# Designs tried in a protein design chat: VHH binders against SET domain-containing protein 9 (SETD9). Part 5

Target 1, 299 residues: SET domain-containing protein 9 (SETD9), of Homo sapiens (Human) (q8ne22)
Amino acid sequence: MPGRLLRGLWQRWRRYKYRFVPWIALNLSHNPRTLRYVPEESKDKVISDEDVLGTLLKVFQALFLNDFNKQSEILSMLPESVKSKYQDLLAVEHQGVKLLENRHQQQSTFKPEEILYKTLGFSVAQATSSLISAGKGVFVTKGLVPKGAVVSMYPGTVYQKYEPIFFQSIGNPFIFRCLDGVLIDGNDKGISKVVYRSCNGRDRLGPLKMSDSTWLTSEIHNPLAVGQYVNNCSNDRAANVCYQEFDVPAVFPIELKQYLPNIAYSYDKQSPLRCVVLVALRDINQGEELFSNYYTIVS

## First folded at step 22 (VHH; from k5 with D57S)

Design o3
Fold by OpenDDE, look of step 22:
Structure o3 (fold): chain B 299 residues (1-299), chain A 119 residues (1-119)
Amino acid sequence: as target 1 above (299 residues)
Amino acid sequence: QVQLQESGGGLVQPGGSLRLSCAASGFRFSYYSMNWVRQAPEKGLEWVSAITSEGGSTYYKDSVKGRFTVSRDNAKNTLYLQMNSLKPEDAAQYYCAKYTYDSDRFDYRGQGTQVTVSS
């Protein structure tokens, strides 16, 4: 009986991003290609924070516009200047569509994945991994991902280094550790799910959701919020994406926070919300599975 | 147990003012964003105003903007709604409300306080 549990744990350890120090030490010797070396000067950033922000704003704005009819209550909460901005954007989109399709303005709501494709030129989605027993993976479903593009976000509850995550961490393969010790719980089940939802409720301002909780469901609104299912690279499959930390700036549009797949465990207003994005290390073709380096060594 | 107790409602003439209070207990009030909601007769529950946990940001329904002011005293575990220039359409049962989860429904609200606006 103890052997099956150990095998199951071992299999889970092989499958999931256990950035636990003991596992790193044990596996470093066997999989040198899984290590990403980052010079101290680069602070593990492949692209600028501005570029990350620009990409997220572009995608989230597109999602917002796509669901504009559902955003009436939120819009009513916003300053007139912001409302006008979105009205102008909608007007431009409608004019562009009229010019191209001469077709009846059916405000056709597109799927989030389609919005992503239209916005960035590629789409990503969860599917069964090409790795045996890995479970889910993330694939480029359409288009070409260019090098340096944000391809995904790691969803979950954000814990500061001093915050207790003991219960949530037990048997949880979806704990992501940032360089500074911040932890992100990307588990969409059990206690993790409850905690995330609770925090979301805590921060909710009427119609304004302060985070995306749809990644916990089958109806994902933010198509980028699948980063927890990106598998680790292997000797046979090189990493084509890397993790990059991003702090959400205070000036981030409040109406777009509903698409952020992260929430802080503690209400510490003094600390910006930490997000982790996945960035393409090379061009990635349609049909390719995303693989990341789970281990980053800062030299 | 989470408790919310609204008070301060009453009868006012159009153009009058009321100040509603909500006493909160049974949870860490200062950690939660809080909301005011109202329900008029034969109408559904509607959101009126919200305030962040620290009181740094406030939000209002368009129909009450410039007339209503939400505030809070975390030391007293109390939420307030100053209502000025009241209109007949503002007449409703007013509730203090908070979310527990990311549900579209308010998980907790008090018994409410009645606001009547009549000439």
Scores: ipSAE 0.872, ipTM 0.955, lowest interface PAE 0.5, mean pLDDT 87
Fold by OpenDDE, look of step 23:
Structure o3 (fold): chain B 299 residues (1-299), chain A 119 residues (1-119)
Amino acid sequence: as target 1 above (299 residues)
Amino acid sequence: QVQLQESGGGLVQPGGSLRLSCAASGFRFSYYSMNWVRQAPEKGLEWVSAITSEGGSTYYKDSVKGRFTVSRDNAKNTLYLQMNSLKPEDAAQYYCAKYTYDSDRFDYRGQGTQVTVSS
């Protein structure tokens, strides 16, 4: 009798690609209705990688331009062609503002959330969840999120399947498991924080930061880097976003890497950096909390 | 314990050349991006050059571009800085540096090696 139960558990384990390992054991019994069924691994993507990349680049570029005055050292490290590109973009932006606003508005640096709103037509931020005892949640603070929009990124240290994450996993509710077994530690505290910061330091090239570590602080530079606080859906609160895996292309603007909220644990340059984005499943209104399915079953 | 030991500094005339070396120990050198920084008298610490862990990409301060070359030998746990066409403005204490964390400050550097450029 115990063998059938173990086999059943093993079969279920094989079938259930649990995105959040620690939660699996405790919540499998409570809400079967919160499972996302994906018929094929290939169909797990709601939007194309190209669209994901396009969105990220758009946002990151906007952030970069907003903080352009602080980027002088980085700019000095870039090819002239890239410098010129940004200068041109700034010029256009200033012309547009001049056309719209007769007022000598001092190039006031906007908050990252405001940049997000200006860029995508909506903004998101962490706040106290509407769910009792859930702690933090993520809300649409301004605008309307259209279906298919990237609304957040899951920050954290990226571990390959073979890399040890045992200590980091203990009591860590922020471990995200990708379909292929890659793990992302999105914990902003304790050893997880130290590991992320260490890796960031490891890869740092003078003024060039190769990842965003600000998500570990109260002063977030990438407003999308709050995906670890998106709560699980319930019977009463349907998922309005889903997780989608994205590999950062080998060719990525180096000056924009400072906004990537992910870093590889190992220095294995052979593997692309894995990111996870959250994508809207429907239009989401201002004031709504984001909810995702923590559990995806790939048939 | 992480150790960085710089060498190769000295006195040179303007237009001269020096090759700095940094011997690294106490950590996996080949996993870390490395940096050269310098500090001139009464000036702050200044970033000069960086190299990726595998040595595939190098970066330079504008003032040293075309004159300085950073390289590394991971088998020997050694970082190099070839300095050509030295100028008086290059005179400084040069340090090999790595980041331990995502601090804006270099967390680890050696004792440095003095570069003097004078006629």
Scores: ipSAE 0.873, ipTM 0.955, lowest interface PAE 0.5, mean pLDDT 88
Fold by ESMFold2, look of step 23:
Structure o3 (fold): chain B 299 residues (1-299), chain A 119 residues (1-119)
Amino acid sequence: as target 1 above (299 residues)
Amino acid sequence: QVQLQESGGGLVQPGGSLRLSCAASGFRFSYYSMNWVRQAPEKGLEWVSAITSEGGSTYYKDSVKGRFTVSRDNAKNTLYLQMNSLKPEDAAQYYCAKYTYDSDRFDYRGQGTQVTVSS
C-alpha cells in the first residue's frame, strides 16, 4: 500500500472521526482486533423484516401517489391489477384533498418531508450537528418518533464481500460495513457518486428507475435517505438509533424501487439487494439529533 | 464506442408481423438492461419495451402488450422485438437503446429501422 494513500486516509479520518472508524485502513492492516464486533444482544433485530418492509412500502407508496401526475409512463408498464390499485388509492387521496381545500383549488403536491410526516407522524432532515466539529447531522424536525420506528436509510452502492471496493474507499468515511462483510458506500461526492449513477443507468428499464439517485442531490425524493449523516454516539451523546440490515424481497413492487437509495455494484444479481435502515431505540422528541450505536472494536 | 445497428423493418399490412433485430457492440451488452423506443412522424420519442440484462423480465407499453415480444441473445450481443398484429399507429422509426447515466434521456446509436403499416 503506498504511504501517501495511507497518510491521506489518516488525515481524512481526523476530520470525520464522529462518523465511524475508516474501515479500509484498518482492514489493510489485517488486524482482527479492529474488525467489527457486535455483542449477541446487539445482533438481534429491533423490529421484524416484515415491519421494515411494511414501513418502506407505506412511505414509498405515499411518495409515488404524491407525484402521480409524473408517473404515467411507469403506470403503462404495470400489470392491470397494480395499475387499478393506484387508481383506487388516488381516488381516495383526491377525495380527502377536496374535503380539506374546498375553498381553494390546488394541485396538492407536498414536499417529500411533508409526506413523511403525514405517513409516519414525524420528519427528519440533515442540519449542522450539535457536536463540535462533526459537520452535518440528522434531526427530528417535526413530530415524535416512537421506539422501533424506521427513521432513516443508509444510502449508497452495495458491494458484496468478494467485490473490490478499492478504489472508492481511499479517504472515504462513508463506508458502512454490514455484519456479513457487505459494504455500502454512502459518499455522495466524487467517484462514489459517479459509480452509483452509472449502476443506476445500467439497470434502468425505460421510465422505471431501479434505485433512487436523488440522495446525491440537494433535492432528495426519499427523505429517509439521509442516514450517512447520522453521527456515532459518544460519551456526551447516547445512541438513540441503531442500524438494521434488510434484504429487499423478490415481492418488492417494481414501481417503488425508484425510492430505494441503494444499488448493487455487480450486474450479476446472485444476492438480494442489501439495504440498511436506522431504527429508533427509544421515543425521540422533536428537535433531537440522531446518534447511532455503530462501532468497531479494539482488543 | 457504443454501436447499435437496427434491422428488420419494412412495409407490412395491418395485422401483419415483423421481427426487429439490434446488433450491439462497443460495450458489455450482457451487463445492461435494454430498451426499444420509437418515433413516428411529427411525434416525440416513445418508449416501447424493456428487458433486464439477463433476460428474466420484460416490460411493455400498454398499447403493445400481448402483440410485441422483446428478447435478447447475450451470446450474440443481439436484442430482438417480435411485432405481431401490427396497427397503423405502430408505424415509426424503431431504435434500440440503453441508458449511460441516470438521466431522462433515452440512449440510441443508429439510424433505426423503419416500420411502415399501410392499407
Scores: ipSAE 0.705, ipTM 0.876, lowest interface PAE 0.9, mean pLDDT 81
Fold by ESMFold2, fold request of step 24:
Structure o3 (fold): chain B 299 residues (1-299), chain A 119 residues (1-119)
Amino acid sequence: as target 1 above (299 residues)
Amino acid sequence: QVQLQESGGGLVQPGGSLRLSCAASGFRFSYYSMNWVRQAPEKGLEWVSAITSEGGSTYYKDSVKGRFTVSRDNAKNTLYLQMNSLKPEDAAQYYCAKYTYDSDRFDYRGQGTQVTVSS
């Protein structure tokens, strides 16, 4: 039997299997909004993995160059060809700034959200949701988001199937379940925060950080890493983003891993790191709140 | 309780070699990336070298590349630093280290081992 047919049957079996696991029933009982599952009709990817990768590399490179003064220890660890490429990119950026800007060129280090705007033509941030019951939400703060753009990333510790998450998942509204059963714990508080920071330290190679932990703080370095606060659509608010899974390729530049807001719970490197991006389903205007195309199960 | 015990330091002439060892206990050594750091008198800690948890990749500060080699033996819970072509600038107290969290400060280090390079 062809591997695609076997894979399809395996995926269908696993989806049905997870509908009836005690974890799902327990989680729904405590917090009905904690079940964030991508509906079957949303499993088609809006953009290619190559487009996702290209966007992330573009943003992360811009963030790295903006903070270049603080990257000296990391640069010393990189091959000379890579160091030269960043020095060349920085020289081009400085020439553009000198041609257009006055004395501010000497002191300009932009905030990450401004770098996002300069790079993608829009910026996002969390704020109080327009929905009274929802608490926090995510808004387009500047610019216009075109259909198909990567707008945000869902942060958190990544658990493979059957890795020990229970108990972190009990009463946790920020558990995201991928189509294949991989879980991402996007909670920025409590034991979830401690676990993420522990895994980040575990993998740290001196100056090289293998993931971004700043989404857990008030000074985030990757402004895309607010996806855990995107609310799901409702009868009153149509979806304008969808979730899209992305496995980080082995060739991903090591110096840019510091901006990936995900880390594997297991120290064992058996699987690629899973990330989840949010992709625009239509053009999204400045000031609009993001709403995802999954449904909250109401108790 | 995490414990790291460095050994192998000593007095060496310029151009000489030393092999440092770090015995680890109180944690699952094979889970963690490991680091070597050093400190000269009245200076802060300086990162020297790192190795991934499985030993697949190694990283070095520019000033020691080609002269130092980091390695590990996960079966023996031991981290090593082979230091060749030693220079006076390499004289320092050497520590092995890991992180518990993602702070810029090392959370755990041993007592260190002194490397002295005399001309």
Scores: ipSAE 0.644, ipTM 0.863, lowest interface PAE 1.2, mean pLDDT 81

Design o3
Fold by OpenDDE, fold request of step 24:
Order: sequence, then structure tokens, then C-alpha cells
Structure o3 (fold): chain B 299 residues (1-299), chain A 119 residues (1-119)
Amino acid sequence: as target 1 above (299 residues)
Amino acid sequence: QVQLQESGGGLVQPGGSLRLSCAASGFRFSYYSMNWVRQAPEKGLEWVSAITSEGGSTYYKDSVKGRFTVSRDNAKNTLYLQMNSLKPEDAAQYYCAKYTYDSDRFDYRGQGTQVTVSS
């Protein structure tokens, strides 16, 4: 009898595209409605990789421009063509502001959440979840999230399927598993935090940060980097977002990597950096909490 | 224990050349991006150049672009900085540096090597 149960669990395990490993063992049997079913014929992408990339670049560029005065050292490392591009963009923004505010060129630095709102028409932030004992949740703070929009990123250290994650996984509810076995440790505390920071330091090129580590702090620079706090849906609260895998292309702007909330555990850069984004399944109103399916089953 | 030892500094005339070396030990050198930094008298520490762990990408401060070349030999655990067309403003103590964490401070650097540029 125990063997059949284990086999069943193993078979179920193989069918899960997305899962939180610690949660599966405890909650899957009790919450069958929290499963997302994806047809086998489906590429399991709600939006294209191009759209994901476009959105991220748009947001990150806006963040970069907002913090332009602090980017002088990074700019000095970039080709002249790239420098000129950002100068042009900044000039356009200033012209637009002059037209709107009739006020002096005070480069007003906005909060990252405000930049997100200005860029995408909505903003998200962490707050106390509406679910009892869930702790933190993610809410739409301003605007309307349209269906198909990238609403968040799952931050953390990215492990290849062959890389050891034993110590980091102990008691860690923030382990995200991708379809191909890639794992993302989204824990902002303890050994997970230390590992992330260590990897970040490993890859750092002077002023160029190769990942965002601010998601580990109270002052986040990438407002999307809160996906680890998105709670699981329930019978009473249907999922309004889903997870989607995204590989960062090699041509990703180096100056914008400072906003990527993911870092590879491995020093081997042969594989693209895996990110996981959360995509809206429907329009989501201001004030709504984000809920995802912790488990996606490929049927 | 992480050790970085810089060498190759000296006195040169303007327009001269130097090649700095940094011997690394006590860590997996080939896994880390490495940096050159310098400190001139009465100035703060400034970043000069960086190289990825595999040596595939290099980055330079604008003031040294086209004149300095960073390279590495992972088999020898050695970082290099070829400095050509040296200027008086390049005079400084040069350090090999690496990060341990995501701090804005270089966690490890050697004793440095002095570069003097004088007529």
C-alpha cells in the first residue's frame, strides 16, 4: 500500500510544471482546487518571451532614467552609443515634464513604485495578506492591471537541476521549481540571503551590479521583485496571476542587469539566466491581492 | 585565507608603459570577476577596470579606455593590467580587488603597487 501512494506521488510530481516544493508535501492533498491545469498542447506561456522582455526593458529603463544621476560610474563603462541613447531619452523626458509642469528641470527622483505606475499604468507592493496567517501578500496599489500584464518577478538564486540546494531547502517555503527542474530560492533570510549576496559579489564588475540585491532589504529598487510573497489561491479566492518562465537573453543590456532580481548560483554562464514572472490572468483592480496557483499541472 | 598580491608598479615617464600583476590565492580565482582599483594621494579609492571570471568581457573607466588592458590567466591565478600611454593623473597605488558580497566596498584587496608618473 505505501508503494502505490509513493508512486502516485511521484507521478503527480512529474506532472507539476510549477511548484513550491515544501508546500506540495503539506497542502496538495487538501487543496486540489489550487491546481492550474495546462493543456499538453499549450506552450504554457500566457504572453510571449518578447512581450516579457519588452515589459522588463521598459520598466528597467524607466528606473535607470529615474536614477540617472546615480548611474554616472556605470555610464562611464558603457559604449558611447549607449550613453547617447540614455541622454536622448532623458532629454525627451525632461521636455515632456517641462510641458506638463512648467517647473524648473529639477530631476525629481520618484519612488520605484511610482515609476512602475507611470510606466505600466499600475503598481504593486507588499502588504499584510488578507489571508489569515499568510503573513505578507502582494497587492495592486494603484491603477488597473490588464490581462496579460507582467505584474511581478520571483526573486532569488537560480540553481540548475544538477546543483545542490539541500541546505537552502530546509524549512524554506520560498523554493520555486521550474518545469525543467531549475530551482529558484526566493528566501530573503538566513543562508539563502547569504548565498544570493555572495553570488552577487562574485559576479560584480566594479560599478556594474549583475543583479538586484535590494529585494533583500526594505528599500527595493525593482518594484516587481516581490513575487515570492504572492500567496496561493483558494476556493474562495481564485488565482488572478500565473507563473511564467523567462530566460534572459544574452543581449540584455548590461546596465540594466542591476534590476534583475535573480542571480545564478553557478559561475558557469553557459546557460541563460532563468527568471520567473507573474502574469495577470484577468484584469485586476486596484486594492486586489494577487493570488497564484502554486502548482501547475501539464495535462 | 584570501590573498591578493600586486606587483609591477614603478616610476615611468609620461607616455610610458607598465604591466601590473596580481597573484591570487585562497579562493577559486576562476569563479570570480576581478577588479583593478587605484588610490591617488588625497583622493578616494576609484575603480579602474574589471574582467569577468572567464575573461570574456572587460570594462574600463573612461579615463583609461584605449590605454589600459585588463587580462587574466586562470591557470596561474593571476590578474594583469597593461597600462600604456601613462599620464601623470594615473599615478596612484593600484590594487587588485574582489567582492565577497554585494557591498559597495571591495572586501579584499592586496597591499597594492605604486605607480608613479613623472618627467
Scores: ipSAE 0.871, ipTM 0.955, lowest interface PAE 0.5, mean pLDDT 88
Fold by ESMFold2, fold request of step 24:
Structure o3 (fold): chain B 299 residues (1-299), chain A 119 residues (1-119)
Amino acid sequence: as target 1 above (299 residues)
Amino acid sequence: QVQLQESGGGLVQPGGSLRLSCAASGFRFSYYSMNWVRQAPEKGLEWVSAITSEGGSTYYKDSVKGRFTVSRDNAKNTLYLQMNSLKPEDAAQYYCAKYTYDSDRFDYRGQGTQVTVSS
């Protein structure tokens, strides 16, 4: 090969290489793939699956009853035994048929966070984090969170370990990896939002919604569905919640699925729907910010 | 482009039967839950029935339970509604429908097929 021609081509390649490599490196470093996961030492469950289920059913039932006047189409789809259950629950609360008629005619007088407080004795909400550089965080806004309470849920589209999650994972800090490799994409923007809403529409059965999409909006209906904004603990902010995985059992009431902030990516439901809850590690007082222990892996 | 084509409507006597069909194309039919909705003159759109993507579960409005049966054939990309014991209040334009997003109304429906029950 002629040395002068090859040297000229090599010089152009070296110039070309340096022009694009820094841009590519800077572009990749601006939007790294990240993955949240829990350490091996924190994999033990703090409370039983039955306690998680009981809490979710209690909260979701209260949300459903608060919005009862807007649930008439869903009720028309349900077995008579389920309809009578809700009528009996309203009767116990209001002592008589006349009070039930008033409840049926009322607009909801309570916000979802008030229902959470009335049901569990506390409320949570997202707000600007107490950490200057952390952006948003999640706070106990009212009441006392007892140790072992389910305090939040990690929302998002659920991917089995062999399902494709590639473009959604690029530059996405809200991907949570479960112990068995299941992923939850808790990003409420961009492609992640579109995918979640598409899966929710795919599975919708008329008035019956199979998951909650309101966590993607400013007006959330399930006030627990803010877990993607819980910040990581640090040396000066000890963890006060942990993540706990929960598979939704087949017996889960179908009319309450509208409050589950998770939906499976695949239409082929070979596994139970995975949810992730956040569980209090100690009593947490009003005004405290929630902090969890998780790793962030950049891939 | 998503296309839904309903057929099988017509005039029947009270107590009669009809079988509606909906031919689907332009999307992966087997991925989606499907719905039947209807609209009577001077009334809004009313949900009637739904079926899961694999056909394992079916749901019905109270007024049609026990009389209507929804089914699907994913190999033929076709949704069906068997309507038995028809009543005058069942007279309406019937549409098959699906959601793409979680909206208050269906994103896609066909032109519909008219069901008339003699008064």
Scores: ipSAE 0.671, ipTM 0.865, lowest interface PAE 1.1, mean pLDDT 81
Fold by OpenDDE, fold request of step 24:
Structure o3 (fold): chain B 299 residues (1-299), chain A 119 residues (1-119)
Amino acid sequence: as target 1 above (299 residues)
Amino acid sequence: QVQLQESGGGLVQPGGSLRLSCAASGFRFSYYSMNWVRQAPEKGLEWVSAITSEGGSTYYKDSVKGRFTVSRDNAKNTLYLQMNSLKPEDAAQYYCAKYTYDSDRFDYRGQGTQVTVSS
């Protein structure tokens, strides 16, 4: 009986070590290629915040339009100008489809992954990693990812530097640390899941969801919200994506917040919501697994 | 234990006004967005209005826009709904409600207060 428990623990460790920050830190010296040096003074962003925002808005708007029939209550809460905007967008989309498909086909709701492909020219999804014992990975399932493209979002609860995350961080391989000390808990299980859901409920305004919680389920609405499963690069597997921090601007459309896979732990709304996106470092082909590099602060 | 207690309902004529109150206890009221919902006879639960935790943003169902005003006093742990220009279709049991999780169901609501609109 004790042998099975130990084997289980060992298997967990084998999976965990690739995500365990202290282990990674200890082994960073052995894998210098896994480090991206970011000068203290320059938030060396691969792409501009505007480009990040533009991409997210484009994807989220497409998702919103795809699920338009389910958005009636949300639409009723929005200004007439915003309602009209979406109606116009739908009209254009229908005209485009009619031109392509003479067939009266009922606006079939597409899968989120299909929407992503239609919008950005590529899609991503979770699958079993090519790395032995790594568990899950993220792959380009369709299309070509161009260099500089946002390919994923790191979902989870966002903690400020001063907020206690100690208990949640123990044994949690899905803690992401930002340059300024902000932490994102991307764990989709256990206490982390409960905390995320609780925060989501806290901020909910009737039909308006202020964050996406579907990344915690098997039926995700935001196909980008899989970044926590992107594995780190190795000597044998070069990084093809990097992490980039993004603060959600105050002018972010309220109806699209339902697709943001992040929620602030703190009720203090004075700080913008921190998101982390993954950006392609090169062109990535269909079938390739995403591998990220680590931030290294060059003090 | 989370407690929500609604009050202020009553009988009014069409075009009349009522002010509903909800006293909240058992949780950090100032941290939560709050909602008003209503249930008319033989109808399901309907969302009416919402307000952010700090009271900086308010949202309304189309049918009540311009007539209803949601507000809150966090120091008093109280939620309010000012209802003006009441219509017969506004007659319902009104509830103060909050979410605990990301469920589509209101996890907590009070006993409600009855609003009747009759000529």
Scores: ipSAE 0.880, ipTM 0.957, lowest interface PAE 0.5, mean pLDDT 88
Fold by ESMFold2, fold request of step 24:
Structure o3 (fold): chain B 299 residues (1-299), chain A 119 residues (1-119)
Amino acid sequence: as target 1 above (299 residues)
Amino acid sequence: QVQLQESGGGLVQPGGSLRLSCAASGFRFSYYSMNWVRQAPEKGLEWVSAITSEGGSTYYKDSVKGRFTVSRDNAKNTLYLQMNSLKPEDAAQYYCAKYTYDSDRFDYRGQGTQVTVSS
């Protein structure tokens, strides 16, 4: 056995044994549990954390401005400098619209998927998978996705190491395990849905929501938040996206947190909020389904 | 059972000050962000202020910024609102409130405490 490979297996086994209490909880169920995790070969980041942050801020700011006239309560909570920033950005946007369409000076609200297209040059959505018996998948519905683009986010409640995940894990194929053992429950049904909504309410500050809960509904406000439905690659379908972990920095704009499709289970928020994005491994054409490289284990 | 009990209201002159308190019980107070809301006669419920569960961030409606200060003491399960430079438009029934789930309305509020500002 090669020394590097043997040492790699021992380090993985040691980390798993160190988390023995979560392992026991995963094996207490009468029904099998399922975990998603990334292969070791796919752990390298393809773009910087700064590029991920920049993309999310660009998309979230565009979503916020699109719905600006309906966010009056949130605006009343923001510092004047932030309100002035958005008023200035809207003035530039209105000037551009006025110059192009003189008869349409009133601001209009576009669908979130159109805002995504206008912002990133492509849009994605879930639909019936091209794989028989796979159920739902995620497709590029408009435009072309360049290599290195952030194309999706994995939604769900975030559990730190050693936090309890009992009933949520039973028969749940949407639990994603990060490299350091942080778990994200991307299930949009049942107990998982209730837990997410409860955590979102717990952290809510009047009209200001600290996470996006619309990924749990039929009218998604963050069109990136469909990553739980990206299917695994196969011999006939090579991976065209990879998972990349991202910690939300403390300076993240408070008014844009309403678009983060993740929320921490723990009330103790000393750890940064973990998000997982999906990043294009190559150019992806309109009409293509997204496929990622992940393992599924029964636990 | 969740219980929220407000106190500290009263009659003050314009420019005066009041300190409201909210005693909380029946839930893990330190887990939740907390809110102050108010209702004037024949008006709907208006959000006034909020504070994070650990007390690290505070938020205010524009009309009260610089005059009101929200705070909390998690050891005493108590939420506070210091109200300075009171104006006649601040007269209302004041409530502390929290959310339990994603809701367009506050899920819980107390009986309230009346603030009256008379010239």
Scores: ipSAE 0.672, ipTM 0.874, lowest interface PAE 1.1, mean pLDDT 81

